VH-VL binders against UPF0173 metal-dependent hydrolase Caur_2542. Designs and how they scored, part 43

Target 1, 243 residues: UPF0173 metal-dependent hydrolase Caur_2542, of Chloroflexus aurantiacus (a9wi57)
Amino acid sequence: MATLGRNVTITLIGHGTFHLTTPEGRNILIDAWVDGNPVCPEPWKARVRENLAAIFVTHGHFDHIADLVDLARETGATVVCQYDMVPYLEGEGIPAAQLVGFNKGGTVTVADVRATMTTAHHSSTIYENGQIINLGTAAGYVLRFSNGFTVYHTGDTCVTMDMQIIGELYRPDLVILPIGDHFTMDPRQAAYALKLIGAKYAIPEHYGTFPILTGTPEALIEHCREFGVTTEVIALKPGESVS
Short names: E, the ipSAE of ESMFold2; O, the ipSAE of OpenDDE; V2, 0.75 times the mean of E and O plus 0.25 times the DockQ between their complexes.

## First folded at step 25 (VH-VL; framework fv_ozuriftamab)

Design v3 (from u2 with heavy chain N54Y; at its last fold request DockQ between E and O 0.91; V2 from the best seeds 0.85)
Fold by ESMFold2, look of step 25:
Structure v3 (fold): chain C 243 residues (1-243), chain A 122 residues (1-122), chain B 106 residues (1-106)
Amino acid sequence: as target 1 above (243 residues)
Amino acid sequence: EVQLVQSGAEVKKPGESLRISCKGSGYSFTDYYMHWVRQAPGQGLEWMGGINPYSGETKYNQKFQGRVTISADKSISTAYLQWSSLKASDTAMYYCARLGYDFRGPFYFDYWGQGTLVTVSS
Amino acid sequence: AIQLTQSPSSLSASVGDRVTITCSATQKVKWMHWYLQKPGQSPQLLIYLGSNRATGVPDRFSGSGSGTDFTLKISRVEAEDVGVYYCMQAWRYPYTFGQGTKVEIK
C-alpha cells in the first residue's frame, strides 16, 4: 500500500463516502452513505460518528446523502454543501447553525480544512413523496489541509477540461475520482482525467457497489499506462485506510 | 417481462450434495444482485445471501455462511445455491429474488422466482 | 440484526373492511418494504421504499411510517387480498423480514 507521509489518513467507507483525519486530528466525511451502504463495514458505521467535525457533500443523490440528516443531527458536525441544498436540509431537520452553503469557485474554512468548490458534470436530485426535488448542481472539492497537503475530490462527473485548470491552480497531491462507468467516468476516461490533473496519487471510487458499475482499479491502472500517466493508483477496499 | 425461473423440486437424503438454479431473463442479468430467500415449512421468510453476478462477489447471512455456496454463471444468466452436505433441517422452499433499485433508492426484492422445494429426509 | 415485529399476527376481515398492519423495528430503518404471499405462491412486492406502490398494485394499498414504526393499510379489502403480509428491510445487513401477518377473508 502507498504511503502518503503527510499526516492525513484517508479511509474508504464505501462507494463514494470517505472518512479523513486531518493533520490536526480532526475527522471529516465526504458524502454520507453509511448505515444503508451495502459495502460499508459494520464497525465503521459507529466509527464515522466519533468526533466528526464536518461532512462535505458533493450532490444530492441517495447514494451520497441517504444518511446525511441522521449523521448531522447525531454528531453536530458542520454540513458543507452547495448553497441550494441548504433550505432542503434545514427543512429535513439539520439545524441552520450546522449548515455552510456556498458555490462553485468559493472557498470556506471548516475545521482545519480550506475547501474550494469545483465544477462537476452530474445531476443532483432526490426523490421524495412522489416528487423529484432539485438540489442544485453537483460539485467537487479541493481540500487544502493546514500542512499544505491538497486533495481534489472530483465528485460524480464525466472527464472535463476544467480538471486541467484545477490541476494547474491547486496542484493537488491526491485525487479521489469515480471509475464505475454508466453514471460517471469509466476507467479510461478517469485515466485521462488524471492526465489533465497531474496529481501524484489517485484513489478510485464509485465502482462495484451496484453491479452495473463495472469499472475496476486494474482497468484504471492499465489505461494510465496507455496514456503515460504516472499517477500512483491506491485502490482501497471499504474500511481500508492510507496515510 | 422480467422472469426468474428456478429448477424443479428435489428430494434428497442427509449428507447428499445439491445445486439448485435460478435463470433470469427479460433484463440485463449482470446489472442486478441476485439473492436467495428460504421458507421452512409453515414458517416465514429468511434472507440467505446474494451475489453480484458481474463480479462474482457474494454476501451471506452469517447463519448460512459456510453451509451454502452462492454462485452465478453470467454467460447463461443463471445463479446457483449449493450445499455440499444436506441436513434434514435444510427442508424448505428456496426462492431467488432480484435486488432492485432505481432513481428513488435501493434496495428491495422486486422480482421473485417460483421457488424450489427441497425435501431432505431419510 | 434488525428484528421486525408485525402486529397483528393474524386477522379475519370482511370484504370492504379497512385493514392496518404494523411493523416495528429494533433499530432505525430508512425504508420499509412490504410483500404479499398468496396461498401457494411466491411473495410479491406491494410497497417499496416506504410508500411507493409496485407496478400493478391497486391504490387501496398504502405504506407509511419512519424511524422504527411502519404501517401497511388496505383501505377496502377484497377477496384476492388473502395471504400472508411481510414487512422487510434491506437497509442494513442482514436483511430481515417480519414474522408475517396472515389475512383471511370471512
Scores: ipSAE 0.804, ipTM 0.920, lowest interface PAE 1.1, mean pLDDT 95
Fold by OpenDDE, fold request of step 27:
Structure v3 (fold): chain C 243 residues (1-243), chain A 122 residues (1-122), chain B 106 residues (1-106)
Amino acid sequence: as target 1 above (243 residues)
Amino acid sequence: EVQLVQSGAEVKKPGESLRISCKGSGYSFTDYYMHWVRQAPGQGLEWMGGINPYSGETKYNQKFQGRVTISADKSISTAYLQWSSLKASDTAMYYCARLGYDFRGPFYFDYWGQGTLVTVSS
Amino acid sequence: AIQLTQSPSSLSASVGDRVTITCSATQKVKWMHWYLQKPGQSPQLLIYLGSNRATGVPDRFSGSGSGTDFTLKISRVEAEDVGVYYCMQAWRYPYTFGQGTKVEIK
């Protein structure tokens, strides 16, 4: 297992949900599929609720927000999301005081993390009462911690030249990116994304949770070689951490 | 048309081994979880476990953990449920069921096999 | 494990009657589904994710509820609706079913 040495602990909860502990000891989630997540270890279903300071939401699909409302209400965690999602979440019973809505290109500071919302090529809608409800557009995040450690979570997305912009502007130390194919990048596309970003570390996500998500970290590594990418791939299993 | 076709009825004695099968057709077999659900005579439905046919990863109901094995051969779109040593209490109808998903959400059994009756008696 | 309790366990209705079946969970469930097992047949999906009718399911069937309480309704029961109805949660492992509600026609 890789050692980051940056006093930030990153744990894969499952699928596209991550738990992070900041240098200040704050706990944050990226997305929120926990209780209903078939790959989330049982102990972590309780642990994610401990001193949870914030939840950063990438987009509104069920496999990313299935537990969002419950977790937010139970923990009082600040929910950081695209502005379009705020009214919906209020309607679901999350207090307005817990909601921080902003948009792509913008930066907010939550739980001592400077979070910049990035573009992601993907959708962000739900189905409710016979209608497709628009929750904005899919997004990623650049999370900059107080000690200079920078994590780029691409969100669900295809590969895009915008990733090079993120790589150059923020010089992320670690990137979290999907590799599952079908609904997001396949491993080869993800490898090319890593080429564009130029991060030292990468954590693949959004694979294996459903059988149709056939991408693998092994395939990612192979395609990294194809593109001359030297990024170290850290293939976390649910419940595993890197720090 | 999606179809799940299971193997025929079985009559066994306690202590015997058994493997029953479920063949999927009309869809991409490796795109969906396949699960097994048991129904004892005159009783309700009971979830036993499931498998990712693509990866081979399995999930079991702890009640059946260690007593049954779920497997799959994706080359022939077939899932299996097997016992190494049957008990009389294993007498039941066994259903395979595809665990479906769509944009609205996941994890509902949208298609079922016709069932395999397993009778275990001395 | 999440236990699901259906009410009633059995009922007898006349054709055209309204039928209501409830399912109560021991803890909050987000993903609840309903199945019908007709006599001598395999279970079939009726309602998924609380309120969505499966393909081919008549609109006389409807599902509602959230949290711990869910309801299946048949607005006008027909002879072909005879069987045992099951609620099922897929929110937590192990997946669990209600004990079933047997529906008969007078």
Scores: ipSAE 0.943, ipTM 0.964, lowest interface PAE 0.4, mean pLDDT 97
ESMFold2 (binder alone), look of step 25: mean pLDDT 93; pTM 0.953
OpenDDE, look of step 25: ipSAE 0.918; ipTM 0.949
ESMFold2, look of step 26: ipSAE 0.787; ipTM 0.915
ESMFold2 (binder alone), look of step 26: mean pLDDT 93; pTM 0.950
OpenDDE, look of step 26: ipSAE 0.822; ipTM 0.914
ESMFold2, fold request of step 27: ipSAE 0.691, 0.729, 0.712; ipTM 0.873, 0.898, 0.893
ESMFold2 (binder alone), fold request of step 27: mean pLDDT 93, 93, 93; pTM 0.952, 0.952, 0.952
OpenDDE, fold request of step 27: ipSAE 0.943, 0.852; ipTM 0.964, 0.928

Design v4 (from u1 with heavy chain T30K; at its last look DockQ between E and O 0.88; V2 from the best seeds 0.84)
Fold by ESMFold2, look of step 25:
Structure v4 (fold): chain C 243 residues (1-243), chain A 122 residues (1-122), chain B 106 residues (1-106)
Amino acid sequence: as target 1 above (243 residues)
Amino acid sequence: EVQLVQSGAEVKKPGESLRISCKGSGYSFKDYYMHWVRQAPGQGLEWMGGINPSDSETKYNQKFQGRVTISADKSISTAYLQWSSLKASDTAMYYCARLGYDFRGPFYFDYWGQGTLVTVSS
Amino acid sequence: AIQLTQSPSSLSASVGDRVTITCSATQKVKWMHWYLQKPGQSPQLLIYLGSNRATGVPDRFSGSGSGTDFTLKISRVEAEDVGVYYCMQAWRYPYTFGQGTKVEIK
């Protein structure tokens, strides 16, 4: 496994949910499918709750927010999300004081993380009480830590030229991006995304959890060779960390 | 229409091997987990385990781990449950069940096979 | 493992009665599912993801509850509703069923 050497620990909880420990020792989650996540290791279900400072939410699909309300209420963590998700989450019982809503292009500081919300091309809805509820648009995040280490989490998306702009403006060290096909980029599209972004490291996500998500890290690596992409792919298994 | 059709009833002796099958039709077989549930005579339902047919990755209830093998052949849309050495206590009805999910959420057994009765006795 | 306990274990009802079956979990689950196994048949999905009725299930069946306590109701039982009802969770491995509630018509 690679060593990041920047005092940031990144753990795949499962599917699209990630746990990060920041350089100042703060714990954050990106998305919240934990207790009901079929690939999440049992010990990590308790561990994600320990001293949790913030939860960053990419969009409103169940495989990203199924445990969000419970986790936020249990831990007191700040929930950082799309502006249009705030009323819904408050109505679900998350205290207003825990909610930080903003929108694409904006930057907020939560804990020791400066987070800029980026584009992502995906739907963002939930099904509840016989209705489809619009939860804004899907998003990605550029997370800038206090020591300068920068993570770009694309969210669920296709490949887009916006990624080149994001790469130029923010120069991310590490990218987290989907490769599962069907609902998101396949491995070939993801390799092209890495070409546009130009990061040193990439962690693939959002594959294998459902049988229809057939992309693999091996296919991603093959297509990186195809496009001359030198980004180092770090394929984590659920519960596995890199630091 | 989604259908799960299982192989016929089996009468076996302790120590014999057995493989029973479940063929799915009316849907993309490789896109859904297939699970097995057993029901001992006069008793309730008990989850045994399941398989991702696209990559053959399996998950077992610890009670049955090492006792059975779950496999699938996606090219013929068929899942299998097999024993290398049957015991009398394996006498039960065995159901295959598809693990459903969609935009409303996961997971629930949305379609069931008709069952395969396995009888193990001397 | 999350154990599911149903109450009652059995009941006899007259046609037209309201029937209530409860399912208690040893820890929180997001959604409960309900199955009906009619005599001599395989189980069939009745209620999924808490309150959604499966295709073809009459509106006299409803599911409710959250956390650890869940309820299936039949507002006006009919003769065809005989069988064993099971609650089931697929929220956390291992997946588990309740012990069943046998419903008979007097």
Scores: ipSAE 0.745, ipTM 0.903, lowest interface PAE 1.4, mean pLDDT 94
Fold by OpenDDE, look of step 25:
Structure v4 (fold): chain C 243 residues (1-243), chain A 122 residues (1-122), chain B 106 residues (1-106)
Amino acid sequence: as target 1 above (243 residues)
Amino acid sequence: EVQLVQSGAEVKKPGESLRISCKGSGYSFKDYYMHWVRQAPGQGLEWMGGINPSDSETKYNQKFQGRVTISADKSISTAYLQWSSLKASDTAMYYCARLGYDFRGPFYFDYWGQGTLVTVSS
Amino acid sequence: AIQLTQSPSSLSASVGDRVTITCSATQKVKWMHWYLQKPGQSPQLLIYLGSNRATGVPDRFSGSGSGTDFTLKISRVEAEDVGVYYCMQAWRYPYTFGQGTKVEIK
């Protein structure tokens, strides 16, 4: 297990779902695909529910919110999401008091984490009752912990020059980014993203869960070399953590 | 047109090894999970396990763990189910089934093979 | 494992009748599917994700439900609808099927 030395534990639950423990000992999720996640280890299906303080939602696709409503209701965790998603989640039975809706560029403090919603170039919709429901637009998060550790989760996205802005403004220590291709960046695009961001560490996500997601951490590393990126790639398997 | 074509019926004795196959066509084989489902005579359907043909990652029903091996050769769009030592209780119809997905959600068997009848008797 | 219990186990209907099959799960399931296995054939997808008809499935078939209780309905059963219907959950491993509902035509 890689050591960050920043008293924040990051665990890959699977696909695009991450579990984080803050310096204060608070548990948070980024997105929520757990029970139906084919790569989520069985023990973590229960563990994610333990003392869950918040769920940060990047966008509304099923592979990111399949368990959101249930987890929120079961745990009472605060759901942090784009404002457009709030009415839908209320309709799904999440109490309004549990919902923190804001928008890109904005910052909220939840579970002792300063979270800034970032841009992401992707879609955010669900299919329900024969209709496509728009839940806003895809987003990322810059999570700033109390000890100064900063994580930038890009969300599902293609590479964009906005990543350079984020890199310069927030100077993230660690970036979580998709590399699976087809629905998000491929490894080469992700490597270029890392060049723009300039973080010391990177955790690839959103690959391998479906056969069509062909990107690999090895390919990411290779393309990092191509672009002169010195970011350390931490390839977590589901259930693995870094602290 | 998506098709899953399975190998022919097998008649075996207890203790014998066996490998049956399922060939996919009409779609990108490596882009979908392939699973196996069995049906004992006069019984219902039972999930055995599945494989990601792209990287050969497998998931098994614990009931069959260690008794069967699921594999795939994506170069010829073929999945396999094999036994090292058959039992009489392995007598059943075996189906391969593609695990489909779309915008609505994932993990339904949208296409099935025609089945392979395996008979194990002394 | 999530157990699925269908009701009824068998039924006999006349052409044109309304048929209702239920599937009860031992715990909440988000992804429930229905299959039809016609006599002497492989199973075929009928309804996926609770309420979506598979390609080619007539609109006389409908699926509904959530949580632990799901229902398959045939508004007007036809002779070609004879077979065994299975509910299946793909929410947790191991994937599991109901015991099946045999539908016959009088």
Scores: ipSAE 0.899, ipTM 0.942, lowest interface PAE 0.6, mean pLDDT 96
ESMFold2 (binder alone), look of step 25: mean pLDDT 93; pTM 0.950

Design v5 (from u2 with heavy chain S28T; at its last look DockQ between E and O 0.89; V2 from the best seeds 0.86)
Fold by ESMFold2, look of step 25:
Structure v5 (fold): chain C 243 residues (1-243), chain A 122 residues (1-122), chain B 106 residues (1-106)
Amino acid sequence: as target 1 above (243 residues)
Amino acid sequence: EVQLVQSGAEVKKPGESLRISCKGSGYTFTDYYMHWVRQAPGQGLEWMGGINPNSGETKYNQKFQGRVTISADKSISTAYLQWSSLKASDTAMYYCARLGYDFRGPFYFDYWGQGTLVTVSS
Amino acid sequence: AIQLTQSPSSLSASVGDRVTITCSATQKVKWMHWYLQKPGQSPQLLIYLGSNRATGVPDRFSGSGSGTDFTLKISRVEAEDVGVYYCMQAWRYPYTFGQGTKVEIK
């Protein structure tokens, strides 16, 4: 398994949900499908709640926010999200003091993390009480830790030239990106995204959880060779960490 | 039209092996988990486990772990439930059921097979 | 495991009656699903994800509830509604069913 060596621990909780421990020892979550997540290891359901400082939300689909309200209320964690999600989440019972809404291109500091919201090209809705509720547009995040280590989480997306701009502006050390096909990039598109971004490491996500999500880390690695991409793919299993 | 068609009723003796089948049609078989649910005579429904028919990954109810094997052959859109050594207590109706999901959320059994009655008696 | 307890375990109704079946879970469940098993048939999906009716299910069937307490209602029962009704959760492994509610028409 690769060593990051920058005092950041990244754990795949399952599907698209990640737990990170920052250089200053703070715990954050990216997205919130935990209790109902079929691939989340049972011990991690309790562990994600321990000293949770923040939850960063990429978009409003059920496989990213199904446990968001419960986790936020139980832990007191700050929820960082698209501005347009704030009224919805407040109405669902998350205290306003816990909500940090902003928008693409903006940067906020939460815990010891500077988070810049990026583009992503995906829908962001939930189905509730017979209606489709629009929760703004899908987003990614550039997370810059206090020691300069930088993670780019693309969110759910197709490959886009914006990724080249993000790579140039932020020079992320590690990227987390979907490879599942059908709803997001397939492995070949993701390999091309890694070409545009230029990070040293990549962690694939959002594959295999539903049978229709057929992409694999092996296919991603093969397509990285196809494009001459030297990014090291770190294929985590649910509950597995890299640091 | 989504259809799950199971193999016919079986009468077996304790200690015999058995494999029953569930063939899916009218949808892309590999897009959905396939699960097995049993119903002992006069009893309710009990979840046994399921399989991702694309990857072959399985999950079992601990009660049945080691008692049955769930498998699939995606080339013929068929899932299987198998015993290596039947017991009289395995007498039950066995259903396959597709695990549904869509934009509304996961998971629920949206389509069921007709059932396979397995009778194990000496 | 999340245990589901239905009430009542059986009932006898006349055509046109309102029928209410409850399902109580030992832990919070985000969504409850409901199935009907008519005599001699496979279970059929009635209500999924709390309140959505499955295709072809008449609007006399409705589901409600949250947390640990869920309800299935038949506003006016018909003779074809006989069978055993099951609540079911697929929120956390292992998936579990209620013990069933047998509905007879007198």
Scores: ipSAE 0.787, ipTM 0.914, lowest interface PAE 1.2, mean pLDDT 95
Fold by OpenDDE, look of step 25:
Parts: structure tokens; C-alpha cells; sequence
Structure v5 (fold): chain C 243 residues (1-243), chain A 122 residues (1-122), chain B 106 residues (1-106)
């Protein structure tokens, strides 16, 4: 397993949910599908709740927010999300004081992390009471830690030239990106995304949790070769970490 | 039309091995989890486990862990449930069921096989 | 494991009656489903994710509830509604079913 050496621990919880520990020792989640996540290890269902400081939400699909409200209420964690989600989350019982709503291009500091919301080409809706509720648009995050380590989580998205902009502006050390196909990039698209971004490390996500998500890290690596991408792919299993 | 067709009834003795099958049609077999649910005579439904037919990854009810094996052959859109050594207590109706999903949420059994009756007696 | 307890275990109704079945969980569940097993048949999906009717399910069936308490209602029971109704949670492994509610018609 790769060693980052940057005093940030990244753990795949499952599917599109990640647990990170900052240099300051703060725990944060990216998205929140835990209890009902078929690949989430049982021990982590409890661990994610321990000293949780913040939850960064990429978008409103169930496979990313199924446990968001409960986790936020249980832990008091700050929920960082697109501004459009704030009224909905307030209606679900999350106190306003726990909600940090902003928008793409903007930057907030939460749990000692400078988070910039990025573009992502995807939808963000939820079905409730017989209606589809728009929760804004899908987003990614550039997370800049206090020690200079920078993680770019693309969110659910297709490949876009915006990724080159992000790569050049923020020079992320590590990229988290989907490779599952069908609902997000396939491995080849993801490889091209990595070409645009130019990061040293990459963690694939959003594959295998549903049978229809056919992308594989192996395929990603193969297509990285195709495009001359030298990014090191770190294929984490649920419950596995890299530091 | 989605259909799950299971193999025929089985009459076995304790200690014998058995494999029953469930063939899916009318949909892409590898796009959905396939699970097995047991129903003992006159009893309720009991979840046994499931498989990702595409990857082969399985999840078991611990009650049945080590006693049954769930597998799949995606080339013929078929899932299997097998025992290495049957017990009388394995007498039951066994259903395969597709685990469905949509944008509302996941993991409901939207289609069921017709059931396979397994009778184990000395 | 999350245990589901249905109430009642059995009931007898007249055609046209309102029927209510409850399902209580030992802990909070987000994904609750209802199935009907008609006599001599396989179970069939009735309600999924608490309140959504499966394809082909008449609108006399409705589901509601959250947390630990869920309810299935039949506004006007028909003869064809005879069978055993099961609630099921798919929120935590192992997936579990209620013990079933047998519905008969007088």
C-alpha cells in the first residue's frame, strides 16, 4: 500500500463515502452512506461517528446522503454542502448552526480544512412524498489541509476540461474519482481525467457496490498507461486506509 | 418480462450434497444482486444471503455461513445455492429473489422465483 | 440483528373493510419494504422504501412510517388480498423479515 507521508489518513468507507483524519486529528466524512451501505464494514458503521467534525456533501443522491441527517444529528458534525441543500436539511432537523452552505468556486474553512467546491457534471435530486426534489447540482471538493496536503474529490461526474483548471490551480496531491461507469466516468474517462489533473496519487471510487458499476481499478491503470498518466492508483477496499 | 426460474423440487437424505439453481431472464443478469430466502414449512421468510453476479462477491446471513455456498454463472444468467452436507432442518422452500433499486433507493426484492422445495429426511 | 414484529399476527376482514398492519423494529431503519405471499405462491413486492407501491399494486394499498414504526394499510380489502404480509428491512445486515400477518376474508 502506498504511503502518503502527509499525516492525513484516508479510509474508504464504501462506494462514495470516505473518512479522513486531518493533521489536527479531526475526523471528517466525504458524503454519508454508511449503515445501509452493502460494502461498508460493520466496525466502521460505529467508527465514523466517533469525534466526527464535519461531513462534506457532494450531492443529494441516496447513495451519498442516506445517513447524512442521522449522522449529523447524532454527532453534531458540521454539514458542508451546496447552498441549495440547506433548506432541505433544516427541514430534516439539522440545526442551522451545523450547516455551512456555499457554492461552486467558493471556499470555506471547516475542521481546519480549506474546502473549495468544484464543478461536477451530475445531478442532485431526492425523491420524497411523491416528488423529485432538486437539491442543486453535483459538486466536487478541493480539500486543502493545514500541512499543504491537497485532496481533490471530483464528486460524481463525467470527465470535463474543468479538471485541468483544477489541476493547475490547486495542484492536488491526491485525487478521488469515480470509475464505475453507468452513472459516472468509466475507467478510461477517469484515466483521461487523471491526465488533465496531474496528481501523484489517485483513489478510485463508486465501483462494485452495485453490480451495474463495472469499472475496475485494473482497467483504470490500463487506461492510465494508454494516456501516459503516471499517477499511482491506490485501490482501497472498504475499511482500508492510506496515510 | 423479468423472470426467475428455479430448479425442481429435491428429495434428499441427511449428509447428501445439493445444488439448486435460479435462472434470470428478461433483464441484464449481471446488473442486479441475486439473493436467496428460505421458508421452512409453515414458517416465515428468512434471508440467507446474496451474490453480485458480475463480481462474484457474496454476503451471507451468519446463521448459514459455512453451511451453504451461493454462486453464479453469469454466462448462463444462473445463480446457485448449494450444500455440502444437508440436514433435516434444511427442509424448506427456497426462493431466489432479485434485489432491485431505482433513484428512490435500493435493496428491495422486486422479483422472486417460483421456489424450490427441498425435503431432507432419513 | 434487527428484529421486526408485526401486529396483528392474523386478522379476518370482510370485503371492503379497512385493514391496518404494523411493523415495529428494534432499532431505526431507513429502508422498509412490504411483501405479500398469496396462498401457494411466491412472495411478491407490495410496498418498497416505506411508501412506494410496486408496479401493478392497486392504490388501495399504502405504506407509511419511519424510524422504528411502519404501517401497511388496505383501504378496501378484496378477496384477492388474502395471504401473508411481511415487512422486511434492508437497512442492516442481516436482512430480516417480520413474522408475517395472515389476512383472511370472512
Amino acid sequence: as target 1 above (243 residues)
Amino acid sequence: EVQLVQSGAEVKKPGESLRISCKGSGYTFTDYYMHWVRQAPGQGLEWMGGINPNSGETKYNQKFQGRVTISADKSISTAYLQWSSLKASDTAMYYCARLGYDFRGPFYFDYWGQGTLVTVSS
Amino acid sequence: AIQLTQSPSSLSASVGDRVTITCSATQKVKWMHWYLQKPGQSPQLLIYLGSNRATGVPDRFSGSGSGTDFTLKISRVEAEDVGVYYCMQAWRYPYTFGQGTKVEIK
Scores: ipSAE 0.921, ipTM 0.950, lowest interface PAE 0.5, mean pLDDT 97
ESMFold2 (binder alone), look of step 25: mean pLDDT 93; pTM 0.951

